# VHH binders against Mucin-5B (MUC5B), part 21

Target 1, 189 residues: Mucin-5B (MUC5B), of Homo sapiens (Human) (q9hc84r5073to5261)
Amino acid sequence: CICSMWGGSHYSTFDGTSYTFRGNCTYVLMREIHARFGNLSLYLDNHYCTASATAAAARCPRALSIHYKSMDIVLTVTMVHGKEEGLILFDQIPVSSGFSKNGVLVSVLGTTTMRVDIPALGVSVTFNGQVFQARLPYSLFHNNTEGQCGTCTNNQRDDCLQRDGTTAASCKDMAKTWLVPDSRKDGCW
Key: E = the ipSAE of ESMFold2; O = the ipSAE of OpenDDE; V2 = 0.75 times the mean of E and O plus 0.25 times the DockQ between their complexes.

## First folded at step 15 (VHH; framework vhh_6fv0_2)

Design r6 (from p2 with T31D; at its last look DockQ between E and O 0.67; V2 from the best seeds 0.00; counts 0 for: pae E 3.8 > 2)
Fold by ESMFold2, look of step 15:
Structure r6 (fold): chain B 189 residues (1-189), chain A 119 residues (1-119)
Amino acid sequence: as target 1 above (189 residues)
Amino acid sequence: QVQLQESGGGLVQPGGSLRLSCAASGFTFSDYWMYWVRQAPEKGLEWVSVISGYGGSTYYADSVKGRFTVSRDNAKNTLYLQMNSLKPEDAAQYYCAKEFDSGEWEDYRGQGTQVTVSS
């Protein structure tokens, strides 16, 4: 099962359904329906403002969040002396390539490509601020994913599963329902 | 207004090479990530490569890693894609696209250039 996004709006679900969706809030990309594997969850924050949540912020980068057990891993991109650089926060603490804790491995390839591996689950997630890919083994996650990445069922008929448990006619309509409410951001519900 | 013009497509034999170019105008080219994206008749849009504004960070789809190389020349406002070891599945219309935060992708891409791979 592979889910991906490029360009901030073009998605491919775990079962291969392509759709477009553009939002400025945080959305659930994937979470376990039943918490079998440490309650693994993936979120995309389309407007991550690290310095200040001001209304006048010109451009904030995207951030990918991974929740696993009690750990929180945030992948984002910052500007360092005019150059883009990947930033990985492990439980709010910046870490470097090669860091490992509690079965989670992080690495940086080149300057901006960030990768998180959870070997016990066969899970890998890659993000560079523009493109994300998540690989989940079907043998472990089949019938147990929901969110903007859809279901991992080898069946596209149920890919547009909404937060209320019903299937939408289009995955664009489904994607809206996976909003994470955020009181700091106007219009994020 | 964003203007992008692709060139360099054509017919090539399997295993051959092509170099695509994209001339950019109407925006500050060096401020934005740039994409190569392709579309084959039986498929939707497929991203191929992305490159950062300063050009030091590149990322590739698994299907093209090791065969394709993206680069940019910010002094010439030009994006490039070197395609080596071409396969029949690489045949598609290739677009360059600018990173954008609002609007539709069609407003931030060029008209495309066709790549055909046949024996």
Scores: ipSAE 0.322, ipTM 0.690, lowest interface PAE 3.8, mean pLDDT 84
Fold by OpenDDE, look of step 15:
Structure r6 (fold): chain B 189 residues (1-189), chain A 119 residues (1-119)
Amino acid sequence: as target 1 above (189 residues)
Amino acid sequence: QVQLQESGGGLVQPGGSLRLSCAASGFTFSDYWMYWVRQAPEKGLEWVSVISGYGGSTYYADSVKGRFTVSRDNAKNTLYLQMNSLKPEDAAQYYCAKEFDSGEWEDYRGQGTQVTVSS
């Protein structure tokens, strides 16, 4: 099961359904319906604004968050000496490429492509601020994912599963239901 | 308004090479990440490559990694895709696309250029 996003708003679900969605908030990309493997969940924050000078940019970058067991990993892009670089926060602490903890491996390919691997689950997530890709083994995650990435069932008819458990007519309509409420962001509730 | 125009497509034999170009206008070219995407017959749209505003960062789909190279000339407002070692499965309509501000992806891509790979 491979889910991807590019261009800021073009999505491809685990089962291969393509749709466009543009939001300004944080959304659930995927989560386990039933917590079987560490309650894995992925989020996309479309405007990850920090007060840090090192992370400050003209635009607030996107940030991809990975939650696994009790761990919180944030992937985003920052400016370092005038150049874009990947910034990985492990439990809110910046870490370098090659960092590993509790079965999670993080790496930076090139300058900005960040990768998170969970070998025990065969899970791989990549993000460079513009392109997102999540690879999940069908054998483990089939029929147990929901979010903007849809279901992992090899059936595109059920890809547009909404937060309330119903299936929308389009995945675009489905996508907005996966909003993560945040009172700190205008319009994100 | 955003305008993108792809060119350079054509018919090549397997193992051949093509170089695609994309002329951009209507926006500050260097401020945006640019994409190459493709659509093969009866297949969905897939991203191929992406490059940052000043070319410092590039990313490739696994299917083209090691064979394709994305680049840009900001002085000419032009995006490039060098395609080497082409395979039949690379045959598709290729589009250049701008990072989306709002709306649908069709608003941020060109008309495309056809790549055919056949012996």
Scores: ipSAE 0.436, ipTM 0.750, lowest interface PAE 1.3, mean pLDDT 92
ESMFold2 (binder alone), look of step 15: mean pLDDT 82; pTM 0.827

## First folded at step 16 (VHH; framework vhh_6fv0_2)

Design t1 (from p2 with T31D S102E; at its last look DockQ between E and O 0.46; V2 from the best seeds 0.00; counts 0 for: pae O 3.4 > 2)
Fold by ESMFold2, look of step 16:
Parts: sequence; C-alpha cells; structure tokens
Structure t1 (fold): chain B 189 residues (1-189), chain A 119 residues (1-119)
Amino acid sequence: as target 1 above (189 residues)
Amino acid sequence: QVQLQESGGGLVQPGGSLRLSCAASGFTFSDYWMYWVRQAPEKGLEWVSVISGYGGSTYYADSVKGRFTVSRDNAKNTLYLQMNSLKPEDAAQYYCAKEFDEGEWEDYRGQGTQVTVSS
C-alpha cells in the first residue's frame, strides 16, 4: 500500500485513487482504525509555523508528522544559510541523519529529502516539503487504515472513507472530513 | 501574471537525450519550488521532478531517477530538464509548473512541449 502527494494538492491513495484537495490546515493522512501497531498515525500540516521559519519569505512550510508509540517525529523544511534544508524533530529535538531510537530510523537523502523507517512494521515514509510517499505493507495494515490516504484494501470503490465511516462519492469530499481542528488557524476548526 | 513557456521538445530515438527549457516571468522565480510534470495520452498528470527555489535540492519520480536531471538558472529565470537514456514510456507532453498556491493546476503551468520517443 503506497500513498503519495505532490504539489501540496495532488494525492494518490493507498489503493491508487488520484484526487486533488487544497486545504491550509492539518489533516489526518493515515491512522490505524484499531491500535495494533503502536497507534501509527501520519498527519500533514500545510502551514507549519515555527520560531525558526525564514524571515525572508515569512512563509510557513509543510510538515509531516509521524506518531508511533510514544514518539512524535516531525519532518519539515527550513532555511539554513539561505538554502532549503530538511529538519527532523524527534520528540521536538533536532536530530541528524542516521539517528535511531526505539525501532525508528531517520535519514536525510541529499539536503531536503527526509526518510523515516519503522523496520518492525515494514513502514517507510519520505518527505521533502513538496512530495511525500508512505509505504505500508498490505499484510499488516489491510482493513486498518483511514484518513486522506484512504483504505488499504486493494479496492478503490471504498477508498474515499470519511471520518464518519461512510464512503464519499469523491475523495475530494472525503479529504476535508479529516481536518484536525486548530483554532489558531483561520477556518481550521 | 505568472507566465511559463516550455521549449526543447521533439522527436528522439530510444536511448537518446533531450534538454527541455522553461522561461518564467510574472513572479519572483527564486522564491518558489519548480516542477516538471508530464502527461501521456489517456493518462493523468505525473510529476517528474521538483527543485527548490535556491536550486540546491532536487527530487525525482522513481520512473526517471538516475536518467533525468533538473536544474535552474535564477539569473535567467529559466528551469531546465536534462533527459538522458530516453525510453518510449517517457513520451508525453511536458509542463513546467510553479509551486502551487490557490487555484487550479492549470493556473501554474505553461502550454507544454511534446517529447516523442520512437525508432
């Protein structure tokens, strides 16, 4: 099962359904329906604002968040010496390529592409601020995923599963139901 | 107003090379990530590569990794795609696109340039 997004708005679900969705909030990309594997969850924050955001553009980059067991991993892009570079926060502490803890491995490929592996689950996530890809093995996660990445069922007809458990006619309509409320962002509650 | 114009497409034999160019105007080119995307007949849009505003970070779709190289010249407001070891599967209309803001995909791309790969 592979879910991807490019351009901030072009999604392909775990079962290969393509759709577009433009949102400026934080959304659930994937979470376990039943907490079998450390309650794995993936979120995309489309406007991640930190104290270290570049002053030159005053823009907020995207951030991909991974929650696994008691760990919180944030992948984002920041400006270092006027250039874009990947930043990985492991439990809110910056870490370097090659860091590993409690079965989670992080690496940086080139300057901005960040990768997180959870070998016990066969899970791999890559993100560079513009494109992400999440790989989950069907054998472990089938019938146990929900979110903007849809279901991992090898069946595109049930892919647009909404938060209320119903299937939308389009995944664009489904995707907005996965909003994570945030009263600090205009229109995100 | 955002304006993008692709050029450099054409007919090439399998295994050959081609270099695409994209002339940009109407925005601060160096502030934005730039994409190459493509569309073959009866297929949806497929991203090919992306490059950061300052040009130091590149990322490629698996289907082109190791064969294509994206670059930019911010002094000339120009984006490039060097395409080596071309395959019939690479034949498509190629578009350059500015990092997406509000609006539809068509508001952020040029008219495209055709790449044809045949013997």
Scores: ipSAE 0.406, ipTM 0.722, lowest interface PAE 2.8, mean pLDDT 84
Fold by OpenDDE, look of step 16:
Structure t1 (fold): chain B 189 residues (1-189), chain A 119 residues (1-119)
Amino acid sequence: as target 1 above (189 residues)
Amino acid sequence: QVQLQESGGGLVQPGGSLRLSCAASGFTFSDYWMYWVRQAPEKGLEWVSVISGYGGSTYYADSVKGRFTVSRDNAKNTLYLQMNSLKPEDAAQYYCAKEFDEGEWEDYRGQGTQVTVSS
């Protein structure tokens, strides 16, 4: 199951359904329905996405968060000495490429492409501020995912499941239902 | 107004090569990440490659890694996609797309160029 996002608004679900969604809040990209493998969840923070496209701050998405067991990994892009660089926060602490803890590996390819691997699960997540990709083994995660990435069932008919479990008319309509409620306090809607 | 025009598509044999070009106008080219995307018959739109404004960062879909190379010439406002070792599954309509700020993706891509891979 491969879920991807590009351009800040274009999604491809685990089952290959493409749709466009523009939000300015934090959304659930993917979470386990049943916590079988560390209660894995992925979030995309689209704050500041309503700003002018010419502004660096307007380039969305802002950050990708990975929650695994008790760990919190944040992937974002920051400016360092006038250059864009990947910034990885492991439990709110900046870490360097090659960092590893509790079965989670983090790395940076080039300057901005951040990668998180969970070898025990065969899970990989990449993010460079513009493109997101999550790879989950079907054997482990099939029919146990929900969010903007869908259900990982090899069936596109169920890709547009909303938070309440109902099927939306479109995945675009589905996407907005995966808003993280607490993110509204940050000025998003 | 944003304008993108793809070219360079055609018919090639498996293992062959093509070089796509995308002429951009109507915006500050270097300020935007640029994408190559493709759509095969009866398939959804998929991203192929992305390149940062000044080319310092590139990213490729796993399906094309090692075979495709994205580049850009900001002086010419042109995006390129070198496609080597083409496979039948690479056959698709290829589009260049500007970094998205607002609206639907259709507003930020060109008309596309057809790539056919057949023996």
Scores: ipSAE 0.123, ipTM 0.571, lowest interface PAE 3.4, mean pLDDT 89
ESMFold2 (binder alone), look of step 16: mean pLDDT 81; pTM 0.817

Design t2 (from p2 with A97V; at its last look DockQ between E and O 0.58; V2 from the best seeds 0.00; counts 0 for: pae E 2.9 > 2, framework grips)
Fold by OpenDDE, look of step 18:
Parts: structure tokens; C-alpha cells; sequence
Structure t2 (fold): chain B 189 residues (1-189), chain A 119 residues (1-119)
């Protein structure tokens, strides 16, 4: 199962359904319906504003968050000396390429392409601030995912599953239901 | 007004090569990430490659990795896509797309260029 997003708005679900959704908030890209493998979840924050980001950049970058067991990994892009660089925060601590902890491997290819691997699960996630891709083994995660990435069932008919468990008429309509409420962000509630 | 014009498409045999170009105007080219995307008949839109403003970072879809190379000449406001070892499944309309924060992606692309791969 491969889920992807490009341009901040174009999604391809685990089962291959393409749709466009533009949001300004944080959304659930994927989470386990039943916590079987560390309660894996992925989030996309369309405006990840940190002190460092706001000071160095004209706008807040996107950030991809990976939650696995008790770990929190944030992938984002920051400006350093006028050039884009990947910034990986592992439990709120910046880490370098090659860092690993509790079965999670992080790496940076080039300057901005960040990768998170969970070898025990065969899971890989990439993000460069513009393109997101998550690879989950069907053998482990089939029929146990929900979010904007869909259900990983090899059935596109159930890809537009909303937070309340109902199926939307379109995946665009489905996508907005996966909003993570945040009163700190205007319109994100 | 953002203007993009793709060119370089054509008919090639499997295993052949093409070089696509995208002429950009109406915005500060070097400050934007640029995309190549494609759409084949009966298929959805597929991103192919992305390159950062100054070309320091590139990213490729698995389907084209190792075969396609994205590059840019900021002095010429031009985006390129070198396509080698072309396969029939690469046949599609290819679009150059400027990164965008609002609006529709169609407003940030050109007319596209057609790539056909056939023996």
C-alpha cells in the first residue's frame, strides 16, 4: 500500500484513488484502526510554525508527523543560510541523518528528502516539504488503516472512509473530515 | 500571470529517450519548486518528479526513478525532464507545474506535451 501527496493538495490513496484536497490545517493522513503495530499514525500539518521557521522563512512550512509507539517524529523543511534543508525532530529534538532509536531509522537524502524507516514493519515514509509518500506492507496493514490515505484494502470503493466511519461521496469530502482540531489555528476547528 | 509552456514530447520507441522542456514566466522562477506530472488516458494524475528552487533537491516517483532526470536552468527560466529507457506505460500528457498555495493546479501548469511510446 502506497499513499502519496504532491503539491500540497493532490493525493493518491493506498489503493490508488486520486483526489484533490486543499486544507490549511493538520489532517490525519493515516492511522491504524486497531493498534496492532505500535499504533502508527501519520499527520500532515500544512502550516508548521516554529520559532526557528518563522524567523528564517517567510512562511510556515508543511510538516509531516509520524507517531509510532511513544515516539514522535516531525519532518519539515527549514531555511538555513538561504538554502532549504530538511529538519527532523525526534521527540522534539533535532536529529541528524542516520539517527535511530527503538527500531526507527531516520535519514536525509540530499538536502531536503527526509526518510523514516521502521524495518520491523516494513514501513517507509518520505517527505521533502513538497511530496509525501508512505509505504505500508499490505500483509500487515490491510483493512486496518483510515485517514486521507484510505483503507489499504485493494478496493478503491472504500477509500473515501470518513472519520465517523461512513463513506463519503468523494474523497475530497472525506479528506476534510480528518481535520485535527486546533483552536490555535484560524478555521481549524 | 504565471505562464508555463511545455515542449519536447513526441513519439518514441520503447527504450528511447526524450527531453522535455518547460519555459516559465510571470513569476520568480528560482524561488519555486517545480513539478513534472503526467496524465495518461483512463488514468489519474500522477506526479513524476519535483525539483527545488535552486536544484539542490530532486525527487522521483518510483515508476521513473533511475530513468528520468529533472533539472532546471534558472538563468533561462526553464525546467527540464530527461526521460531515458522509455516504456509504453510512460505514455501520457506531461505537464510542468509550479508549486502553489492556493487555487487549482491547472492554473499553474502549461498546456502540456504529449509523450507516446510505441513500437
Amino acid sequence: as target 1 above (189 residues)
Amino acid sequence: QVQLQESGGGLVQPGGSLRLSCAASGFTFSTYWMYWVRQAPEKGLEWVSVISGYGGSTYYADSVKGRFTVSRDNAKNTLYLQMNSLKPEDAAQYYCVKEFDSGEWEDYRGQGTQVTVSS
Scores: ipSAE 0.444, ipTM 0.747, lowest interface PAE 1.3, mean pLDDT 92
Fold by ESMFold2, look of step 16:
Structure t2 (fold): chain B 189 residues (1-189), chain A 119 residues (1-119)
Amino acid sequence: as target 1 above (189 residues)
Amino acid sequence: QVQLQESGGGLVQPGGSLRLSCAASGFTFSTYWMYWVRQAPEKGLEWVSVISGYGGSTYYADSVKGRFTVSRDNAKNTLYLQMNSLKPEDAAQYYCVKEFDSGEWEDYRGQGTQVTVSS
């Protein structure tokens, strides 16, 4: 099962359904329906405004967040001396390529491409601020994913599954139901 | 406003090579991420590669990794795509796309250049 996004708005679900969705909030990309593997969850924050981002940039970058067991990993891109660089926060502490803890491996490829591997689950996630790709093995996650990335079921009939458990007519309509409320952001609540 | 013009497409045999170019104007080229995307006849839109503005970072779709190389010349406001080992499945209309945060991708592309791969 592979989910991806490019351009901030063009999504391909785990089962290969393509759709467009524009949102400036945080959304659930994927979460386990039943917590089998440490309650793995992926989020995309389309307007990640940290102290470092807001102080240095006119526009806040995207951030991809991974929750696994009690760990919180944030992948984002920041400007360092006028150049784009990947920034990985492991439990809110910056870490470098090659860092590992509790079965999670992080790496940076090139200057901006960040990768998180969870080898015990065969999971990999890559993100460079513009494109992400999440790979989950069907054998472990079939029938147990929900969010903007849809279901991992090898059929597209149920890919537009909304937060309330119903299937939307379009995945664009489905995608907005996965909003993570955030009163700190205008229009995201 | 944003002006992009793709060129360099054509007909090649499988295994052949092409180099696409994209001339940019109407914006500060060096400060934006740039994409190559493609749209096959009767197929959907697919991203191919992305390159950062200043930092020189690139990323590729799995279907083209190791065969395609994106580059840019910020002094000439030009984006490039070197396509090697072309396959029939690479045949498509290719577009360069400026990074965008609102509107539709069609507002941030050129007219495209056609790549055809046939024996």
Scores: ipSAE 0.571, ipTM 0.804, lowest interface PAE 1.8, mean pLDDT 86
ESMFold2 (binder alone), look of step 16: mean pLDDT 85; pTM 0.862
OpenDDE, look of step 16: ipSAE 0.265; ipTM 0.648
ESMFold2, look of step 18: ipSAE 0.379; ipTM 0.702
ESMFold2 (binder alone), look of step 18: mean pLDDT 85; pTM 0.864

Design t3 (from p2 with G55S; at its last look DockQ between E and O 0.50; V2 from the best seeds 0.00; counts 0 for: pae O 7.8 > 2)
Fold by OpenDDE, look of step 16:
Structure t3 (fold): chain B 189 residues (1-189), chain A 119 residues (1-119)
Amino acid sequence: as target 1 above (189 residues)
Amino acid sequence: QVQLQESGGGLVQPGGSLRLSCAASGFTFSTYWMYWVRQAPEKGLEWVSVISGYSGSTYYADSVKGRFTVSRDNAKNTLYLQMNSLKPEDAAQYYCAKEFDSGEWEDYRGQGTQVTVSS
């Protein structure tokens, strides 16, 4: 199951459904329905773009958060000496490429493409601020994912499941429902 | 109004090369991430390459890495995709796309240019 986002708002679900969604809040990209493998969850945080209205929201780097077991990994892009550079926070601590802890491996490809691997689960996540990709083994995660990435069922009919378990008319509409409620306090909409 | 116009597609043999161009207007080209995406028959849209509007950093899908090169000329408001060592599986409609401000992706891409790879 491969979920991806490009252009800042174009999504492809685990089962291959494409849709467009643009929000300025934090959203659940995917989470385990039942916590079987460390209660894995992925979030896209758009709060880094709130500083300067529409233009910043469109272009600024987002943050991708990965929660696995008790660990929190944040991937974002920052400007260093006028150049984009990947910034990886492991439990709120900046770490370098090659860092590893408790079965989680982080790396930076080039200067901005960040990668998180969980070898024990066959999970890989990449992010560079604009392009996101999550790879989950079907054998482990099938029929146990929900969020903007949809379900991992090899069935596109159920890709637009909303947070409340109902099916939306479109995946775009579905995507809105996966807003993290606490993120509204930051003035997102 | 955002306008993008792709060109440079055509028919090539496997192993051949093409250079796509995208003429952009209606927005501040130099400040936007620009994408090449493609859609093969009966397949979904996939991103091919991305180039930053800030640092000029480039990124590529695994399927084209080492063979394709994205570049831009901000003075000409033009995006390029140099495609070398073309394979049959590269055959698709190629689109130039601007990073999304809002709305649907169709609002931020051109009409596309057809790339065919055949012996």
Scores: ipSAE 0.015, ipTM 0.388, lowest interface PAE 7.8, mean pLDDT 87
Fold by ESMFold2, look of step 16:
Structure t3 (fold): chain B 189 residues (1-189), chain A 119 residues (1-119)
Amino acid sequence: as target 1 above (189 residues)
Amino acid sequence: QVQLQESGGGLVQPGGSLRLSCAASGFTFSTYWMYWVRQAPEKGLEWVSVISGYSGSTYYADSVKGRFTVSRDNAKNTLYLQMNSLKPEDAAQYYCAKEFDSGEWEDYRGQGTQVTVSS
């Protein structure tokens, strides 16, 4: 099961359904339907701002958040000495490539591509601020994913599963339902 | 107003090489991430590579990793894609695209250049 997003709006679900969706809120990319593997959840925040952001950072970058066993890992891109660099926050603390804790490994590939591995689950997530990919083994996650990344069922017919458990006519309509409550800002949907 | 013009496409045999160029104007080229995206007939858009503005950090789709190299020359406002070991599956219209926050990707791409891979 591989889910991806590129260009801020082009998604491919775990079962390979392509759709476009542009939102500037926080959305659920994936979560377990039944919490079997540490309640793994992935979120995309399209307008992430740190508390220390300056006026020059009025253009807030995207951030990918990973929740696993009560750990909170945030992947985003910042400017360091005028150049783009990956920033990984592990439980709100900046960490360097090679950091590991409680079965979660983080790394930076090149300067901007951030990777999180959960080897016990065979899970790999990459993000560079522009492109996201999540790889989940079918053997562990089949019939147990929901969100903008759809289902991991080897069946595209059920990929547009909405938050209320119904299937939407289009995955664009489904993607709107995965808005994280209380993350709404004026002009987001 | 964003202007992007791709060039360098053509006919090549399997295993061959091509180099695509994209001339950019109408925006501060060096500050934006740039994409190469392709589209085969009756297929959806497929991203190929992305490169950051200042750091030159690159990322590639699995289907092209190890065969394609994206680069940019910020002094010349030009984006490049070196394509090696071309396969029939790589045949497509190739577009250069600028990072954008709103609107449609069609407003932030060029008209494309055709790559054909056949004997």
Scores: ipSAE 0.515, ipTM 0.778, lowest interface PAE 2.2, mean pLDDT 85
ESMFold2 (binder alone), look of step 16: mean pLDDT 80; pTM 0.806

Design t4 (from p2 with S57T; at its last look DockQ between E and O 0.40; V2 from the best seeds 0.00; counts 0 for: pae E 5.0 > 2)
Fold by ESMFold2, look of step 16:
Structure t4 (fold): chain B 189 residues (1-189), chain A 119 residues (1-119)
Amino acid sequence: as target 1 above (189 residues)
Amino acid sequence: QVQLQESGGGLVQPGGSLRLSCAASGFTFSTYWMYWVRQAPEKGLEWVSVISGYGGTTYYADSVKGRFTVSRDNAKNTLYLQMNSLKPEDAAQYYCAKEFDSGEWEDYRGQGTQVTVSS
């Protein structure tokens, strides 16, 4: 099962359904329906603004968040001396390539491509601020995923599963339902 | 006012090569990620590659990995795509596109250049 997104709006679900969705909030990309594997969850924050960012700041980058057991991993891109660099926050602490803790491995390829592996689950996630890919083994996650990445069922007809448990006619309509409320962002509640 | 102009498309035999160029103006080219995206008849948009503003990070769709190489020359405000070992399934209109936070992708791409792969 492989889910991907490019350009902040173009998605391909675990079962290969393509759709477009534009949102400026944080959305659930994937979460376990039943917490069988450490309650793995993936989120995309389309407008990740740190506390130090001001209203005068022109842009906030995207951030991919991974929740696994009690760990929170945030992948984002920052500007350092005029160059894009990947920033990985492990439980809110910046870490470097090669860091590992409690069965989670992080790495950086080049300057901005960030990778998180959870070998016990066969899970890999890559993100460079523009494109993400999440790879989940079907044998472990079949029938147990929900979110903007759809179901992992080998069946595209049930991919547009909404938060309320119904199937939408389009995955664009489904994707809206996976909003994570955030009162600090306009229109994200 | 984002302006992007693709060039270098044409007719090529299977297994052949083409190099696409994209001239950019109206924005600070070196600070933005740039995409190559393609669209075949009766198909949706497919991203092909992306490159960071600095040029240190490239990423490719699985369908083109190992055959295509993206690069940029920030002094000349130009994005490139070297396409080798072309296949019939690579035939498409190819667009360069600037990263964007809001609006429609059509406002952040060029007119495109056609790549045709046939005898």
Scores: ipSAE 0.231, ipTM 0.619, lowest interface PAE 5.0, mean pLDDT 83
Fold by OpenDDE, look of step 16:
Structure t4 (fold): chain B 189 residues (1-189), chain A 119 residues (1-119)
Amino acid sequence: as target 1 above (189 residues)
Amino acid sequence: QVQLQESGGGLVQPGGSLRLSCAASGFTFSTYWMYWVRQAPEKGLEWVSVISGYGGTTYYADSVKGRFTVSRDNAKNTLYLQMNSLKPEDAAQYYCAKEFDSGEWEDYRGQGTQVTVSS
């Protein structure tokens, strides 16, 4: 199951459904319905994407968050000496490429392409500030994912499940329901 | 108004090469990341490659890594995709797209150019 986002607004679900969604808050990309493998969850933080032209030009999403077990990994792109580079925060601590802890491996390819691997689960997540991609093994995660990435069922008919478990008319309509409520406090709407 | 026009598609044999171009207008080209995306028959849209405003950062889908090269000429407001070692599975309508800032993504792509790979 591969979920991706590109262009700041175009999504492809685990089952291959494409849709466009633009939000300026934090949204659940995917989470386990039942916590079987560390209660894995992914979030996109689009805060301030529509706040100003500068913010929009600074590329959205702002950050990708990965929660695995008790660990929190944040992937973002920052400016260092006038150049963009990937910034990885592991439990709020900046870490370098090659860092690993508790079965999680983080790396940076080139200057901005960040990668998180969970080898035990066959999970890989990449982010460079413009493109997000999550790879989850169907064998482990099938029929146990929800969020903007939809379900991992090899069935596109159930890709547009909303937070309340109902099916939206479109995945675009579904996407906004996966807003993280607390993210509204950060000036998003 | 954002305008994008793809060109360079055509029929090639497996293993052949094509170079796509995308002429851009209606926005400050160099300030935007640009994408190549494709849609094969009976398949959804698939992102192919992305390049940063000044070309310092590029990213490729796994399916095209090592074979495709994205580049841009900001002086000409043109995006390129060099496609080498083409495979039948590369056959698709190829679009260039601007990174999103507002509206619908369909507003930020061109009409596309058809790539066919057949012996």
Scores: ipSAE 0.420, ipTM 0.753, lowest interface PAE 1.5, mean pLDDT 90
ESMFold2 (binder alone), look of step 16: mean pLDDT 83; pTM 0.844

